# Designs tried in a protein design chat: VHH binders against Oxysterol-binding protein-related protein 5 (OSBPL5). Part 16

Target 1, 118 residues: Oxysterol-binding protein-related protein 5 (OSBPL5), of Homo sapiens (Human) (q9h0x9r126to243)
Amino acid sequence: VVIMADSLKIRGTLKSWTKLWCVLKPGVLLIYKTPKVGQWVGTVLLHCCELIERPSKKDGFCFKLFHPLDQSVWAVKGPKGESVGSITQPLPSSYLIFRAASESDGRCWLDALELALR
Below, E stands for the ipSAE of ESMFold2; O stands for the ipSAE of OpenDDE; V2 stands for 0.75 times the mean of E and O plus 0.25 times the DockQ between their complexes.

## First folded at step 16 (VHH; framework vhh_8k46_1)

Design w1 (from v4 with D62K; at its last look DockQ between E and O 0.90; V2 from the best seeds 0.65)
Fold by OpenDDE, look of step 16:
Structure w1 (fold): chain B 118 residues (1-118), chain A 122 residues (1-122)
Amino acid sequence: as target 1 above (118 residues)
Amino acid sequence: AVQLQASGGGFVQPGGSLRLSCAASGFTFSSYAMGWFRQAPGKEREFVSAISYSGDRTYYAKSVKGRFTISRDNSKNTVYLQMNSLRAEDTATYYCAASEYFDFWPEEYDYWGQGTQVTVSS
């Protein structure tokens, strides 16, 4: 069951932003390069994550998923048993910072994630 | 030049209170989230509290929640940390920092001030 699916910008370890397709399902956030099936980037395990909003005067709506003990938030394998995700910019291991295009979109994501984290 | 000047540290007995202040200059204060961090001898710098640019959001480390209160006055370019019910384990050098985004991780803070020493001892 897909709870929500949309594009988000995700910040890499080099502090650059990449637009990626994000699919929220119960317990997991799937990240893809595109909305097309395939090109799986990674899977975030939500059971180990906490969520914070990152308010700023900058454009966009930012929020952060993080492991409270600085452990990995990533699944070892993809939904189809993939061992390696599609190449993208290096992403942090213990957290992800997201940026939505608008506050309204961002609020939708926050609401959805808050529910999914319960 | 960016400056963050912390003050208000000192010696206090357990159960006592202190109020730290951090005066900012050299950047648009009202556009930055502000945070307090602390570092005890032999330990890593740890997050204490943060406040969003508008003051609408605050966050506290579990160890200080209920005892410490962060606030800011954008008209004075100052962030405060009211510390009540102080404990020996609160002894540390406290640092004020600024970030473009509300965050808890020191890596996300762009500017750092000099530390002010807080010593809680009987």
Scores: ipSAE 0.697, ipTM 0.855, lowest interface PAE 0.7, mean pLDDT 95
Fold by ESMFold2, look of step 16:
Structure w1 (fold): chain B 118 residues (1-118), chain A 122 residues (1-122)
Amino acid sequence: as target 1 above (118 residues)
Amino acid sequence: AVQLQASGGGFVQPGGSLRLSCAASGFTFSSYAMGWFRQAPGKEREFVSAISYSGDRTYYAKSVKGRFTISRDNSKNTVYLQMNSLRAEDTATYYCAASEYFDFWPEEYDYWGQGTQVTVSS
């Protein structure tokens, strides 16, 4: 059952934001290039993650999901058995940084993620 | 040029206290989160504490929580680390750093001070 779905800006090491479609379910965060099914980017396994806000004076709302022991957060296969093959859009193995368009959108995501991490 | 000048280190017996200061110049201090990191000889640099740009959020490494207090004074462009109940394992060079985002990872910090030595022994 889908808890929440929306676009978020996502980045890793390169500090360059990419807008991706995020679908939150209990225990997993599914990431797609667009809302169109079949453009899977990756699936974050939430059971190993921690969540933290990243306050800044910049516009938007920033937060991070990360593995506290610096291990991979990614599922090996996608929801339709897709193999891991998104090396042309490299994201870090152990964390993701997210930016919502507003503080209210960001707080909604934090509330939903706190539920899904449990 | 950006400068972060850390001071207040020294030799202290276990159980003692020190207060570190980091004076900032060359950037808009009130727009930056500030962090303290430390490095003992032969060890990786480790996170100690961070404070958001406004001071309304703080975070501490588990090893220092309850003993150390980070604070800032944006009118003086200065961040502080009050270190109480010091232990031998707190011995390190302490660095202040600045980032546009509140974070715990050294890779997210753009500006770094030269550090101040803290030695806890008896």
Scores: ipSAE 0.430, ipTM 0.699, lowest interface PAE 1.9, mean pLDDT 87
ESMFold2 (binder alone), look of step 16: mean pLDDT 83; pTM 0.832

Design w2 (from v4 with R57K; at its last look DockQ between E and O 0.89; V2 from the best seeds 0.60)
Fold by OpenDDE, look of step 16:
Structure w2 (fold): chain B 118 residues (1-118), chain A 122 residues (1-122)
Amino acid sequence: as target 1 above (118 residues)
Amino acid sequence: AVQLQASGGGFVQPGGSLRLSCAASGFTFSSYAMGWFRQAPGKEREFVSAISYSGDKTYYADSVKGRFTISRDNSKNTVYLQMNSLRAEDTATYYCAASEYFDFWPEEYDYWGQGTQVTVSS
């Protein structure tokens, strides 16, 4: 069951943003390069994560998923058994910072994630 | 040049209070989240508190919740940390920092000030 799917920008370890397709399912956030090709990037395990807003005066709406003990938030394998995800840029291990295109979109993601984190 | 100047540190007895101030210059203060960090001898720098650019959001480390209060005055380009009910374990050098985004991770802060020493002892 897909709870929500949309594009988000994700901040890499080099402090650059990459637009990626994000699919929220119960317990997991699947990240893909594009919606059509379905190149799996990674899977975030939501049971290990907490959610926090990252208010910024810049355009968009930022929020962060993080492991409270600084452990990895990533699944070892992808939904099809992939061992290695397609990587565009290095991503943090213990957290991810997301940016939605608008506050409205961001709020939708927050609401959805809050539900999925339960 | 970006400058963050922290002040207000000193010696205080357990149970006492201090108010730290951090004056910012060289960047658009009202566009940045501000944070306080501290580092005790032999320990890593740890997050204490953060406040969003508008001041509508705040975050506190569990160890200081209920005792510390972060605030800001954008008209004065200053962020404050009211520290009440101070404990010996609060002894540290306190640092003010600025970030484009509200966060509690030191790695996300772009500008750092010089530290001000806080010593809590009987």
Scores: ipSAE 0.504, ipTM 0.772, lowest interface PAE 0.9, mean pLDDT 94
Fold by ESMFold2, look of step 16:
Structure w2 (fold): chain B 118 residues (1-118), chain A 122 residues (1-122)
Amino acid sequence: as target 1 above (118 residues)
Amino acid sequence: AVQLQASGGGFVQPGGSLRLSCAASGFTFSSYAMGWFRQAPGKEREFVSAISYSGDKTYYADSVKGRFTISRDNSKNTVYLQMNSLRAEDTATYYCAASEYFDFWPEEYDYWGQGTQVTVSS
């Protein structure tokens, strides 16, 4: 069951942001290029992640999912058996940095993710 | 030019206290999260503590939690580290750093101070 789905900006390794469609399910965060029906980019395995807020005066609301032992957070295969995700800017292997459009949107994501991490 | 000037280091016996200061200039201090990091000889730089731009959030490495206190005074463009109950393993050069985002990873910090030496010895 889908817990939450929305667009979030995700930061690449060169510190630029890409707007991606994020679908939260129990234990996983699915990432697609486009809203609602999109090409699969990757799947984050939430059981290995920790979550932290990244307060700033910059626009939006920033937070981070990371592997505490610096191992990969990514599933090997996609939800339809894909072995290679859709092309996007390079993304980190052991963490992801997200930006929601507003504090309210970001708080909703944090609350949902904190429950999904348990 | 951006400058972070750390001071207040010194020699102290185990169980003692020191207070580090880091004076900032050349950027809008109140818009930046501040962090303290340390590096002992032969070791990688490690996270000690961080404080958000407003001061409303703080975080500490497990090794210093309960003994160290980070604080900031945005009117003086200064971040502090109060170090109590010092131990031999706290011996290191301590660096202050600034980031637009509250974070624990040194790679996220844009500006770095020159450091101040803390030596805890019997």
Scores: ipSAE 0.515, ipTM 0.768, lowest interface PAE 1.4, mean pLDDT 89
ESMFold2 (binder alone), look of step 16: mean pLDDT 83; pTM 0.821

Design w3 (from v4 with E107D; at its last look DockQ between E and O 0.84; V2 from the best seeds 0.00; counts 0 for: pae E 3.2 > 2)
Fold by ESMFold2, look of step 16:
Structure w3 (fold): chain B 118 residues (1-118), chain A 122 residues (1-122)
Amino acid sequence: as target 1 above (118 residues)
Amino acid sequence: AVQLQASGGGFVQPGGSLRLSCAASGFTFSSYAMGWFRQAPGKEREFVSAISYSGDRTYYADSVKGRFTISRDNSKNTVYLQMNSLRAEDTATYYCAASEYFDFWPDEYDYWGQGTQVTVSS
């Protein structure tokens, strides 16, 4: 069951935003390059993650999913058994940073993610 | 052009208090989150505390919670760290840093101060 699906801007250490399609299911966040016939980028295992807001004057509503022990947040296999996701840009192993389109959209994402983390 | 000038360090007895200040120039201070980090000899730099650009959110490392208080005065372009109940383990060089984002990781901080030494002993 899909809880939410929408585009989010995502970055890691390179500090440049990439728009990716995010699908939230219980316990996982699936990330695709595009919404239709999309190439799987990766799957975040939410049970190992913590979530924190990252307010910014410049970029507004941002948040971070991260492993508190700096271990990988990524599932090994994709939803159809893929072993390698599509290459879009290098993303870090232990965290992802997200930017929502608005404060309202960001709060909806945080609420859904906090429930999915438990 | 960007400067972060940390001050207020010194020698103090265990259980004592110090207040660190960090005066900022060369950027729009009220648009930046501020953080304090520390480094003891032979150790990696570690996070101490952070405060959001407006001051409405703060965060503390577990080792300093309840003893240290971060604050800021955007009219004076200054961030502060009130350090109470100091322990020998708090001995380090303390650095202030600025980031466009409220964050705990050093990689997210764009500007760094020169540091101020805090020594708790004797």
Scores: ipSAE 0.291, ipTM 0.630, lowest interface PAE 3.2, mean pLDDT 87
Fold by OpenDDE, look of step 16:
Structure w3 (fold): chain B 118 residues (1-118), chain A 122 residues (1-122)
Amino acid sequence: as target 1 above (118 residues)
Amino acid sequence: AVQLQASGGGFVQPGGSLRLSCAASGFTFSSYAMGWFRQAPGKEREFVSAISYSGDRTYYADSVKGRFTISRDNSKNTVYLQMNSLRAEDTATYYCAASEYFDFWPDEYDYWGQGTQVTVSS
């Protein structure tokens, strides 16, 4: 079951932002390049993550999923058994920083993620 | 050029207090989150406290929670760290840093100041 699906910008290790399609399901956040093609980028395991807001004066709404012990938040396999995700900019191993287009969108994501993290 | 000038460090006995200040210039201070970090000899730099650009959000390391207070004055381009009930383990070089986003991870901070030494000893 899909809890929420929308585009988010994700910050890479090179401090650049990439727009990616994010699908929230119970226990996992699936990341794709686009909604239509379904190129799987990665899967974030939510059971090991904590959530924090990242207030910024810049446009949008930022929040962060992170492993409290600085361990990997990524699943080894994709939803279809993929071993390697689609190429994108390098992403952090132990955390991800997201940016929603608006505060309202960001708040929706926070609410959804908070529920999914329980 | 971006500058972060920290001050207020010194020697203090256990249980004492210090107030650190960090004066910022060269960037729009009110648009950045500010943070304090510290590094003891032989140890890695660790997060101490952070404050959002508006000051409405603060975060503290567990080791300093209840003892330290971070604040800022955007009209003075200055961030402060009030340190109370100081302990020997608080001895370190303290660094002020700026980030576009409120965070507690050192890697997310873009600008760093020179350190100010805090020594807690009887």
Scores: ipSAE 0.545, ipTM 0.793, lowest interface PAE 0.8, mean pLDDT 94
ESMFold2 (binder alone), look of step 16: mean pLDDT 83; pTM 0.825

Design w4 (from v4 with Y59F; at its last look DockQ between E and O 0.72; V2 from the best seeds 0.57)
Fold by OpenDDE, look of step 16:
Structure w4 (fold): chain B 118 residues (1-118), chain A 122 residues (1-122)
Amino acid sequence: as target 1 above (118 residues)
Amino acid sequence: AVQLQASGGGFVQPGGSLRLSCAASGFTFSSYAMGWFRQAPGKEREFVSAISYSGDRTFYADSVKGRFTISRDNSKNTVYLQMNSLRAEDTATYYCAASEYFDFWPEEYDYWGQGTQVTVSS
């Protein structure tokens, strides 16, 4: 079951933002390059993550999923058994920083993620 | 050029207090979150405290909660760290840093100042 699906910008290790399609399901956040092609980028395991807001003066709404012990937040396999995700900018191993287009969108994501993290 | 100039460090006895200041220039101060970090000899740099761009949110390391207070004055482009009830383990070089986003991870901070030494000793 899909809890929420929308585009988010994700910050890479090079401090650049990439727009990616994010699908929230119970226990996992699936990341794709686009909604239509379905190129799987990665899967974030939510059971090991904590959520924090990242207030910024910039437009949008930022929040962060992170492993409290700096361990990997990524699943080893994709939803279809993929071993390697689609190429994108390098992403952090132990955390991800997201940016929603608006505060309202961001709040929706926070609410959804908070529920999914329980 | 971006500059962060920290001051206020010094020698203090255990239980004493210090107030650090960090004056910023070369960027839009009011648009950045500010943070304090510290590094003791032989140890890695660790997070101490952070404050959001507006000052409405603060975060503290567990080791300094209840003793340290971060604040900022955007009209003066300055961030402060009030340090009370200082302990020997607080001895370190303290660094001021700026980030586009409120965060406690040093990797997310874009600008760093020179350190100011804080020594707590009897």
Scores: ipSAE 0.555, ipTM 0.797, lowest interface PAE 0.8, mean pLDDT 94
Fold by ESMFold2, look of step 16:
Structure w4 (fold): chain B 118 residues (1-118), chain A 122 residues (1-122)
Amino acid sequence: as target 1 above (118 residues)
Amino acid sequence: AVQLQASGGGFVQPGGSLRLSCAASGFTFSSYAMGWFRQAPGKEREFVSAISYSGDRTFYADSVKGRFTISRDNSKNTVYLQMNSLRAEDTATYYCAASEYFDFWPEEYDYWGQGTQVTVSS
């Protein structure tokens, strides 16, 4: 059921990166604070999203997941019926920016996400 | 100091063409993505086109796809916007901008040029 899981750095409108645990399943990206306790942050509904690389000479591999009509990408409830996610920084409603540690890690994530968007 | 000097604007009739240029200095141009944005009076600045640092990726707003072409010459530290089949709604000040990341949101761009006016009228 789990296609891929790893930590990724995530940001929104604030320019600071937050490391979060990302679990990819068909149609959804589950985001948690840590893998051990699994404090749910949010769930991205992938079928409404587009995916684009953000090429750069900076370290790591950067990409963006976004709603093309600027609408919410978030599920309203968590996998255990949670109504409110755990969050240390506000994340935008219509997009997320991700950074993987390496180009190879980032390409693996893009390939997996492209299949999950189908 | 970083400078982005946009040029090539002017008055043109509908259906005409213009080529904008943006000469860059004060930073490592080949490490930056470049974008073109435009703003009409009383409107928000809107995305037009972007090109990655190497030129291998381009992206266009739907309103300009098929009419505008972005390109860059890293040996001349210059980004270009070829604008064909111009329409009245293309009238705006056109700004070039630079970002460490390829993106289409103006908030992601660090350096901005002064702009060049494009006016499409009979």
Scores: ipSAE 0.496, ipTM 0.760, lowest interface PAE 1.5, mean pLDDT 88
ESMFold2 (binder alone), look of step 16: mean pLDDT 83; pTM 0.828

Design w5 (from v4 with A33V; at its last look DockQ between E and O 0.87; V2 from the best seeds 0.64)
Fold by OpenDDE, look of step 16:
Structure w5 (fold): chain B 118 residues (1-118), chain A 122 residues (1-122)
Amino acid sequence: as target 1 above (118 residues)
Amino acid sequence: AVQLQASGGGFVQPGGSLRLSCAASGFTFSSYVMGWFRQAPGKEREFVSAISYSGDRTYYADSVKGRFTISRDNSKNTVYLQMNSLRAEDTATYYCAASEYFDFWPEEYDYWGQGTQVTVSS
């Protein structure tokens, strides 16, 4: 069951932003390069994550998923048993920072994630 | 040049109060989240409190909730930390910091001031 699916920008370890397709399912956030043929990038395990909004005067809507003990938030295997995700910029291991295109979109994501984290 | 100048630290007995101030210059103050961090000897720098750019949102570490209050005056480019009911464990060097986005982690803050020492002791 897909709770929500849309594009988000995700910040890499080099503090650059990459637009990726994100699919929220119960307990997991799947990240793909594109929505159509979408190469799997990674899977975030939501059971170990906490969520914070990152208010800013800047454009967009920013929020962060993080492991409260600084452990990995990533699943070892992909949804089809993949062991290695598609190449993208290096991503943090213990957290992810997201940016939605608008506040309205971002609020939708926050609401959805809050529900999924319960 | 960006400057954050903190003041208000000192010695106080347990149960006492202090008010820290941080005067900012060199950047658009009203566009930044302002935060306070502290570092005790031998410990990691930890989040204490933060306030959104407009002041509409405030954040506190669990250890200081109900005792500390963060505020800001954008007309004065100053952020404040009212510290009440101080405890020995609050003893630390306190740092003012600025960030474009709110975050609990110090590495996400762009600018830092010099520390002001707070010592709580009987």
Scores: ipSAE 0.618, ipTM 0.826, lowest interface PAE 0.8, mean pLDDT 94
Fold by ESMFold2, look of step 16:
Structure w5 (fold): chain B 118 residues (1-118), chain A 122 residues (1-122)
Amino acid sequence: as target 1 above (118 residues)
Amino acid sequence: AVQLQASGGGFVQPGGSLRLSCAASGFTFSSYVMGWFRQAPGKEREFVSAISYSGDRTYYADSVKGRFTISRDNSKNTVYLQMNSLRAEDTATYYCAASEYFDFWPEEYDYWGQGTQVTVSS
């Protein structure tokens, strides 16, 4: 059961945004390069994550999912048994930073994620 | 050039108070989140407090909640940290920092001051 799906800009340590397809299900956030099947990037295990807003004067809406003890947030395997995600730059093990295109979109994501984290 | 100049540190007995100031120049201060971090010898730089670009949201590490108060004056390009009920564990060099986005992590802050020493000892 899919709670929400949309493209979000995602970054890690390199501070360069990459648009990825995010699919929220109970307990997990699935991340793909595109909406097409077979381009899995990674799966975030939400039960170990905390969520914060990152207020800014910049356009859009920024938030972060992270492990409070700096441990991995990633599932070991993809939904079809994949062991290696597909991306042009590495994502960090313990967090992801997201940017939604608008305040409204970002609020919708935060509301959905707060419920999915419970 | 960007400059962040922290001041107001010193020696104080446990239970005492200090007020830190950080004067900023070389960037649009009112567009930045301002933060205070601290570093004791042999430890990593850690989050103390932050304040949003407009001042409408404030953030505190659990270890300082209720004892420290962050504020800013955008007309003076200055951020402050009022430190009350100081403890020995608060001994550190205190740094002000600036970021376009709120975060707890030092790595997310773009500009850093040189720091001011706070020593809490009997």
Scores: ipSAE 0.514, ipTM 0.781, lowest interface PAE 1.6, mean pLDDT 89
ESMFold2 (binder alone), look of step 16: mean pLDDT 84; pTM 0.838

## First folded at step 17 (VHH; framework vhh_8k46_1)

Design x1 (from w1 with R57K; at its last fold request DockQ between E and O 0.87; V2 from the best seeds 0.69)
Fold by OpenDDE, fold request of step 18:
Structure x1 (fold): chain B 118 residues (1-118), chain A 122 residues (1-122)
Amino acid sequence: as target 1 above (118 residues)
Amino acid sequence: AVQLQASGGGFVQPGGSLRLSCAASGFTFSSYAMGWFRQAPGKEREFVSAISYSGDKTYYAKSVKGRFTISRDNSKNTVYLQMNSLRAEDTATYYCAASEYFDFWPEEYDYWGQGTQVTVSS
């Protein structure tokens, strides 16, 4: 069951932003390069994550998923048993920073994630 | 030039109180989240508290929650840390820092002030 699916910008380790397709399911956040091809990038395990909003005067709505003990938030395999994700910019291992295009979109994500993290 | 000047540190007995202040200049203070960090001898720098640019959001490390209060006065370009019920383990050099985003991780902070020493000892 898909709870929510939309594009978000995700900040890489080099602090650059990449637009990625994010699919929220119970317990996991699936990240893809695009919605069409379905190139799996990674799977975030939500059971080990906490969520914070990152208020700022900058454009967009920013929030962060993170492991409270700085451990990996990533699953080892994809939803179809993939062992290797599609190539993208390097992403942090213990956290992900997201940016939604608008506050309204961002709030929707926060609400959905908060529910999914419970 | 960006400046963060912290003050208010000192020696206190356990159970005592201190109020730290950090005066900012050289940047648009009201556009930045502010944070307090501390570093004890032989330990890593750790997050203490943060406050969003508007002051509407605050966060505290578990170790200080209920004892410390962060606040800010944007008209004075100053962030404060009220420290009550101080403990020996609160002994550290305290640092004020500024970030464009509200965050708890030191690497997300753009500007750092000089440390102010807080020593809690009987």
Scores: ipSAE 0.769, ipTM 0.881, lowest interface PAE 0.6, mean pLDDT 95
Fold by ESMFold2, look of step 17:
Structure x1 (fold): chain B 118 residues (1-118), chain A 122 residues (1-122)
Amino acid sequence: as target 1 above (118 residues)
Amino acid sequence: AVQLQASGGGFVQPGGSLRLSCAASGFTFSSYAMGWFRQAPGKEREFVSAISYSGDKTYYAKSVKGRFTISRDNSKNTVYLQMNSLRAEDTATYYCAASEYFDFWPEEYDYWGQGTQVTVSS
Protein backbone atom coordinates (compact mmCIF):
# COMPACT_ATOMS: atom_id res chain seq x y z
CA VAL B 1 0.00 0.00 0.00
CA VAL B 2 1.34 3.35 -1.18
CA ILE B 3 1.15 6.01 1.55
CA MET B 4 2.64 8.85 -0.47
CA ALA B 5 4.47 9.42 -3.74
CA ASP B 6 6.13 12.53 -5.10
CA SER B 7 9.33 13.88 -6.59
CA LEU B 8 11.95 15.03 -4.10
CA LYS B 9 15.38 16.50 -4.57
CA ILE B 10 17.99 14.18 -3.09
CA ARG B 11 21.68 14.57 -2.38
CA GLY B 12 24.45 12.82 -0.53
CA THR B 13 28.11 13.73 -0.16
CA LEU B 14 28.06 15.89 -3.28
CA LYS B 15 26.23 19.16 -2.63
CA SER B 16 24.20 18.86 -5.84
CA TRP B 17 20.50 18.01 -5.88
CA THR B 18 19.05 15.24 -8.07
CA LYS B 19 15.28 15.05 -8.61
CA LEU B 20 14.04 11.49 -7.98
CA TRP B 21 10.64 9.82 -7.66
CA CYS B 22 9.95 8.66 -4.10
CA VAL B 23 7.25 6.16 -3.15
CA LEU B 24 6.53 5.65 0.53
CA LYS B 25 5.15 2.37 1.82
CA PRO B 26 5.00 1.05 5.39
CA GLY B 27 8.61 0.42 6.42
CA VAL B 28 10.25 1.32 3.08
CA LEU B 29 10.99 4.27 0.84
CA LEU B 30 11.27 3.27 -2.83
CA ILE B 31 13.38 5.56 -5.02
CA TYR B 32 13.10 5.68 -8.81
CA LYS B 33 14.76 7.81 -11.49
CA THR B 34 11.34 8.71 -12.92
CA PRO B 35 7.70 7.82 -12.10
CA LYS B 36 7.79 5.09 -14.74
CA VAL B 37 8.31 1.52 -13.53
CA GLY B 38 11.66 -0.07 -14.43
CA GLN B 39 14.05 2.69 -13.35
CA TRP B 40 14.52 1.62 -9.73
CA VAL B 41 17.35 3.46 -7.95
CA GLY B 42 17.15 1.90 -4.51
CA THR B 43 14.97 1.08 -1.51
CA VAL B 44 15.57 2.61 1.94
CA LEU B 45 14.76 0.34 4.91
CA LEU B 46 13.06 2.78 7.26
CA HIS B 47 13.18 0.57 10.36
CA CYS B 48 16.94 1.20 10.67
CA CYS B 49 16.72 4.96 10.10
CA GLU B 50 16.38 8.13 12.09
CA LEU B 51 14.83 11.28 10.66
CA ILE B 52 15.80 14.91 11.31
CA GLU B 53 14.59 18.21 9.93
CA ARG B 54 17.33 20.47 8.49
CA PRO B 55 16.00 24.03 8.93
CA SER B 56 17.48 26.69 6.63
CA LYS B 57 16.78 30.20 5.34
CA LYS B 58 16.98 28.72 1.83
CA ASP B 59 13.76 27.99 -0.08
CA GLY B 60 12.15 24.57 0.20
CA PHE B 61 12.02 22.14 3.10
CA CYS B 62 15.03 19.96 3.95
CA PHE B 63 15.31 16.75 5.98
CA LYS B 64 17.66 13.79 6.41
CA LEU B 65 17.27 10.03 6.84
CA PHE B 66 20.29 8.26 8.33
CA HIS B 67 21.47 5.15 10.10
CA PRO B 68 22.49 6.12 13.65
CA LEU B 69 25.37 3.61 13.62
CA ASP B 70 26.56 4.65 10.13
CA GLN B 71 25.52 1.35 8.53
CA SER B 72 23.75 0.79 5.22
CA VAL B 73 20.13 1.91 4.87
CA TRP B 74 19.63 0.16 1.52
CA ALA B 75 17.75 -3.02 0.76
CA VAL B 76 19.79 -5.60 -1.15
CA LYS B 77 17.12 -6.25 -3.81
CA GLY B 78 14.51 -4.12 -5.52
CA PRO B 79 10.75 -4.58 -5.35
CA LYS B 80 10.78 -6.92 -8.38
CA GLY B 81 13.93 -8.79 -7.35
CA GLU B 82 16.36 -6.37 -8.98
CA SER B 83 19.87 -6.91 -7.59
CA VAL B 84 21.22 -3.45 -8.46
CA GLY B 85 19.58 -0.09 -9.03
CA SER B 86 19.91 2.24 -12.00
CA ILE B 87 21.74 5.43 -11.02
CA THR B 88 24.32 7.79 -12.56
CA GLN B 89 25.32 9.61 -9.35
CA PRO B 90 26.58 7.74 -6.29
CA LEU B 91 24.47 7.96 -3.15
CA PRO B 92 25.96 7.31 0.29
CA SER B 93 25.29 4.01 2.06
CA SER B 94 24.19 5.36 5.45
CA TYR B 95 22.11 8.49 4.76
CA LEU B 96 20.17 10.62 2.31
CA ILE B 97 19.34 14.33 2.36
CA PHE B 98 15.98 15.39 0.88
CA ARG B 99 14.39 18.65 -0.16
CA ALA B 100 10.70 19.15 -0.82
CA ALA B 101 9.61 22.10 -2.95
CA SER B 102 7.58 23.81 -0.18
CA GLU B 103 7.17 23.90 3.57
CA SER B 104 3.72 22.30 3.35
CA ASP B 105 4.91 19.45 1.11
CA GLY B 106 7.87 18.92 3.43
CA ARG B 107 5.69 18.78 6.55
CA CYS B 108 3.46 16.20 4.85
CA TRP B 109 6.54 14.09 4.07
CA LEU B 110 7.84 14.35 7.64
CA ASP B 111 4.47 13.33 9.10
CA ALA B 112 4.21 10.34 6.74
CA LEU B 113 7.81 9.28 7.36
CA GLU B 114 7.42 9.48 11.15
CA LEU B 115 4.55 7.01 10.89
CA ALA B 116 6.34 4.76 8.40
CA LEU B 117 9.51 4.54 10.51
CA ARG B 118 7.66 2.23 12.88
CA ALA A 1 36.61 37.75 5.87
CA VAL A 2 34.71 35.14 7.85
CA GLN A 3 35.83 34.70 11.45
CA LEU A 4 34.62 32.43 14.25
CA GLN A 5 36.33 33.20 17.58
CA ALA A 6 35.78 30.63 20.32
CA SER A 7 36.51 31.48 23.96
CA GLY A 8 35.65 30.50 27.54
CA GLY A 9 37.76 27.36 27.81
CA GLY A 10 39.95 26.59 30.79
CA PHE A 11 40.83 24.14 33.55
CA VAL A 12 38.02 22.78 35.69
CA GLN A 13 37.51 19.95 38.17
CA PRO A 14 35.17 17.04 37.44
CA GLY A 15 31.57 18.04 38.12
CA GLY A 16 32.33 21.67 37.30
CA SER A 17 30.87 23.97 34.68
CA LEU A 18 32.14 26.13 31.83
CA ARG A 19 30.42 28.37 29.30
CA LEU A 20 31.92 28.62 25.82
CA SER A 21 31.24 31.51 23.47
CA CYS A 22 31.80 31.80 19.72
CA ALA A 23 31.68 35.28 18.17
CA ALA A 24 30.99 35.40 14.44
CA SER A 25 31.74 38.00 11.78
CA GLY A 26 31.94 38.28 7.99
CA PHE A 27 28.63 36.53 7.19
CA THR A 28 24.92 36.87 8.01
CA PHE A 29 24.96 35.02 11.34
CA SER A 30 21.16 34.83 11.69
CA SER A 31 20.93 32.85 8.42
CA TYR A 32 23.32 30.10 9.56
CA ALA A 33 23.00 27.04 11.73
CA MET A 34 25.81 26.76 14.29
CA GLY A 35 27.55 23.69 15.62
CA TRP A 36 30.05 22.72 18.30
CA PHE A 37 32.58 19.97 17.65
CA ARG A 38 35.46 18.70 19.77
CA GLN A 39 38.72 16.87 19.30
CA ALA A 40 40.40 15.06 22.19
CA PRO A 41 44.15 14.36 22.11
CA GLY A 42 44.80 11.38 19.83
CA LYS A 43 41.15 11.16 18.78
CA GLU A 44 39.13 12.17 15.74
CA ARG A 45 36.93 15.28 15.73
CA GLU A 46 33.40 14.55 16.92
CA PHE A 47 30.04 16.29 16.93
CA VAL A 48 28.84 17.87 20.18
CA SER A 49 25.78 20.01 19.47
CA ALA A 50 23.98 22.08 16.83
CA ILE A 51 21.38 24.86 16.76
CA SER A 52 19.21 26.02 13.87
CA TYR A 53 19.47 29.53 12.40
CA SER A 54 16.42 30.75 14.40
CA GLY A 55 17.43 28.89 17.55
CA ASP A 56 14.21 26.87 17.77
CA LYS A 57 15.77 23.48 17.00
CA THR A 58 18.74 21.89 18.80
CA TYR A 59 20.49 18.55 18.66
CA TYR A 60 23.03 16.91 21.01
CA ALA A 61 25.45 14.01 20.84
CA LYS A 62 24.33 11.23 23.17
CA SER A 63 27.45 11.64 25.31
CA VAL A 64 26.53 15.24 26.26
CA LYS A 65 22.71 15.27 26.18
CA GLY A 66 21.30 16.49 29.48
CA ARG A 67 24.64 18.08 30.53
CA PHE A 68 25.31 20.58 27.72
CA THR A 69 23.03 23.32 26.39
CA ILE A 70 23.54 25.16 23.11
CA SER A 71 22.05 28.63 22.66
CA ARG A 72 22.51 31.67 20.43
CA ASP A 73 22.05 35.42 20.52
CA ASN A 74 21.56 36.72 16.99
CA SER A 75 21.81 40.33 18.17
CA LYS A 76 25.39 39.62 19.33
CA ASN A 77 26.33 37.22 16.50
CA THR A 78 27.29 34.69 19.17
CA VAL A 79 26.63 31.01 19.85
CA TYR A 80 27.13 29.52 23.33
CA LEU A 81 27.73 26.12 24.87
CA GLN A 82 26.88 25.76 28.56
CA MET A 83 28.73 22.69 29.84
CA ASN A 84 27.63 21.26 33.20
CA SER A 85 28.64 18.13 35.11
CA LEU A 86 31.97 18.01 33.28
CA ARG A 87 33.96 14.78 33.16
CA ALA A 88 37.53 13.90 32.29
CA GLU A 89 36.39 12.53 28.91
CA ASP A 90 35.07 16.01 28.00
CA THR A 91 38.68 17.21 27.81
CA ALA A 92 39.21 18.45 24.25
CA THR A 93 39.61 21.44 21.98
CA TYR A 94 36.12 22.74 21.24
CA TYR A 95 35.41 24.22 17.80
CA CYS A 96 32.43 26.23 16.62
CA ALA A 97 31.34 25.96 13.00
CA ALA A 98 28.70 27.43 10.70
CA SER A 99 26.49 25.88 8.02
CA GLU A 100 23.57 27.10 5.88
CA TYR A 101 21.68 23.96 7.01
CA PHE A 102 21.07 22.51 10.46
CA ASP A 103 23.12 19.29 10.56
CA PHE A 104 25.58 17.33 12.71
CA TRP A 105 27.97 16.08 10.01
CA PRO A 106 31.21 18.09 9.92
CA GLU A 107 31.29 17.90 6.10
CA GLU A 108 28.18 20.10 6.03
CA TYR A 109 29.97 22.96 7.83
CA ASP A 110 31.63 25.65 5.74
CA TYR A 111 33.25 27.91 8.36
CA TRP A 112 35.35 26.79 11.32
CA GLY A 113 36.74 28.54 14.38
CA GLN A 114 40.25 28.08 15.81
CA GLY A 115 38.94 26.35 18.96
CA THR A 116 39.19 26.82 22.72
CA GLN A 117 40.78 24.29 25.10
CA VAL A 118 38.73 22.62 27.83
CA THR A 119 40.64 20.53 30.39
CA VAL A 120 38.80 18.56 33.08
CA SER A 121 41.10 17.15 35.77
CA SER A 122 41.80 17.19 39.45
Scores: ipSAE 0.564, ipTM 0.796, lowest interface PAE 1.3, mean pLDDT 89
ESMFold2 (binder alone), look of step 17: mean pLDDT 83; pTM 0.825
OpenDDE, look of step 17: ipSAE 0.728; ipTM 0.868
ESMFold2, fold request of step 18: ipSAE 0.497, 0.474, 0.189; ipTM 0.764, 0.749, 0.515
ESMFold2 (binder alone), fold request of step 18: mean pLDDT 83, 83, 83; pTM 0.829, 0.831, 0.830
OpenDDE, fold request of step 18: ipSAE 0.751, 0.759; ipTM 0.874, 0.877

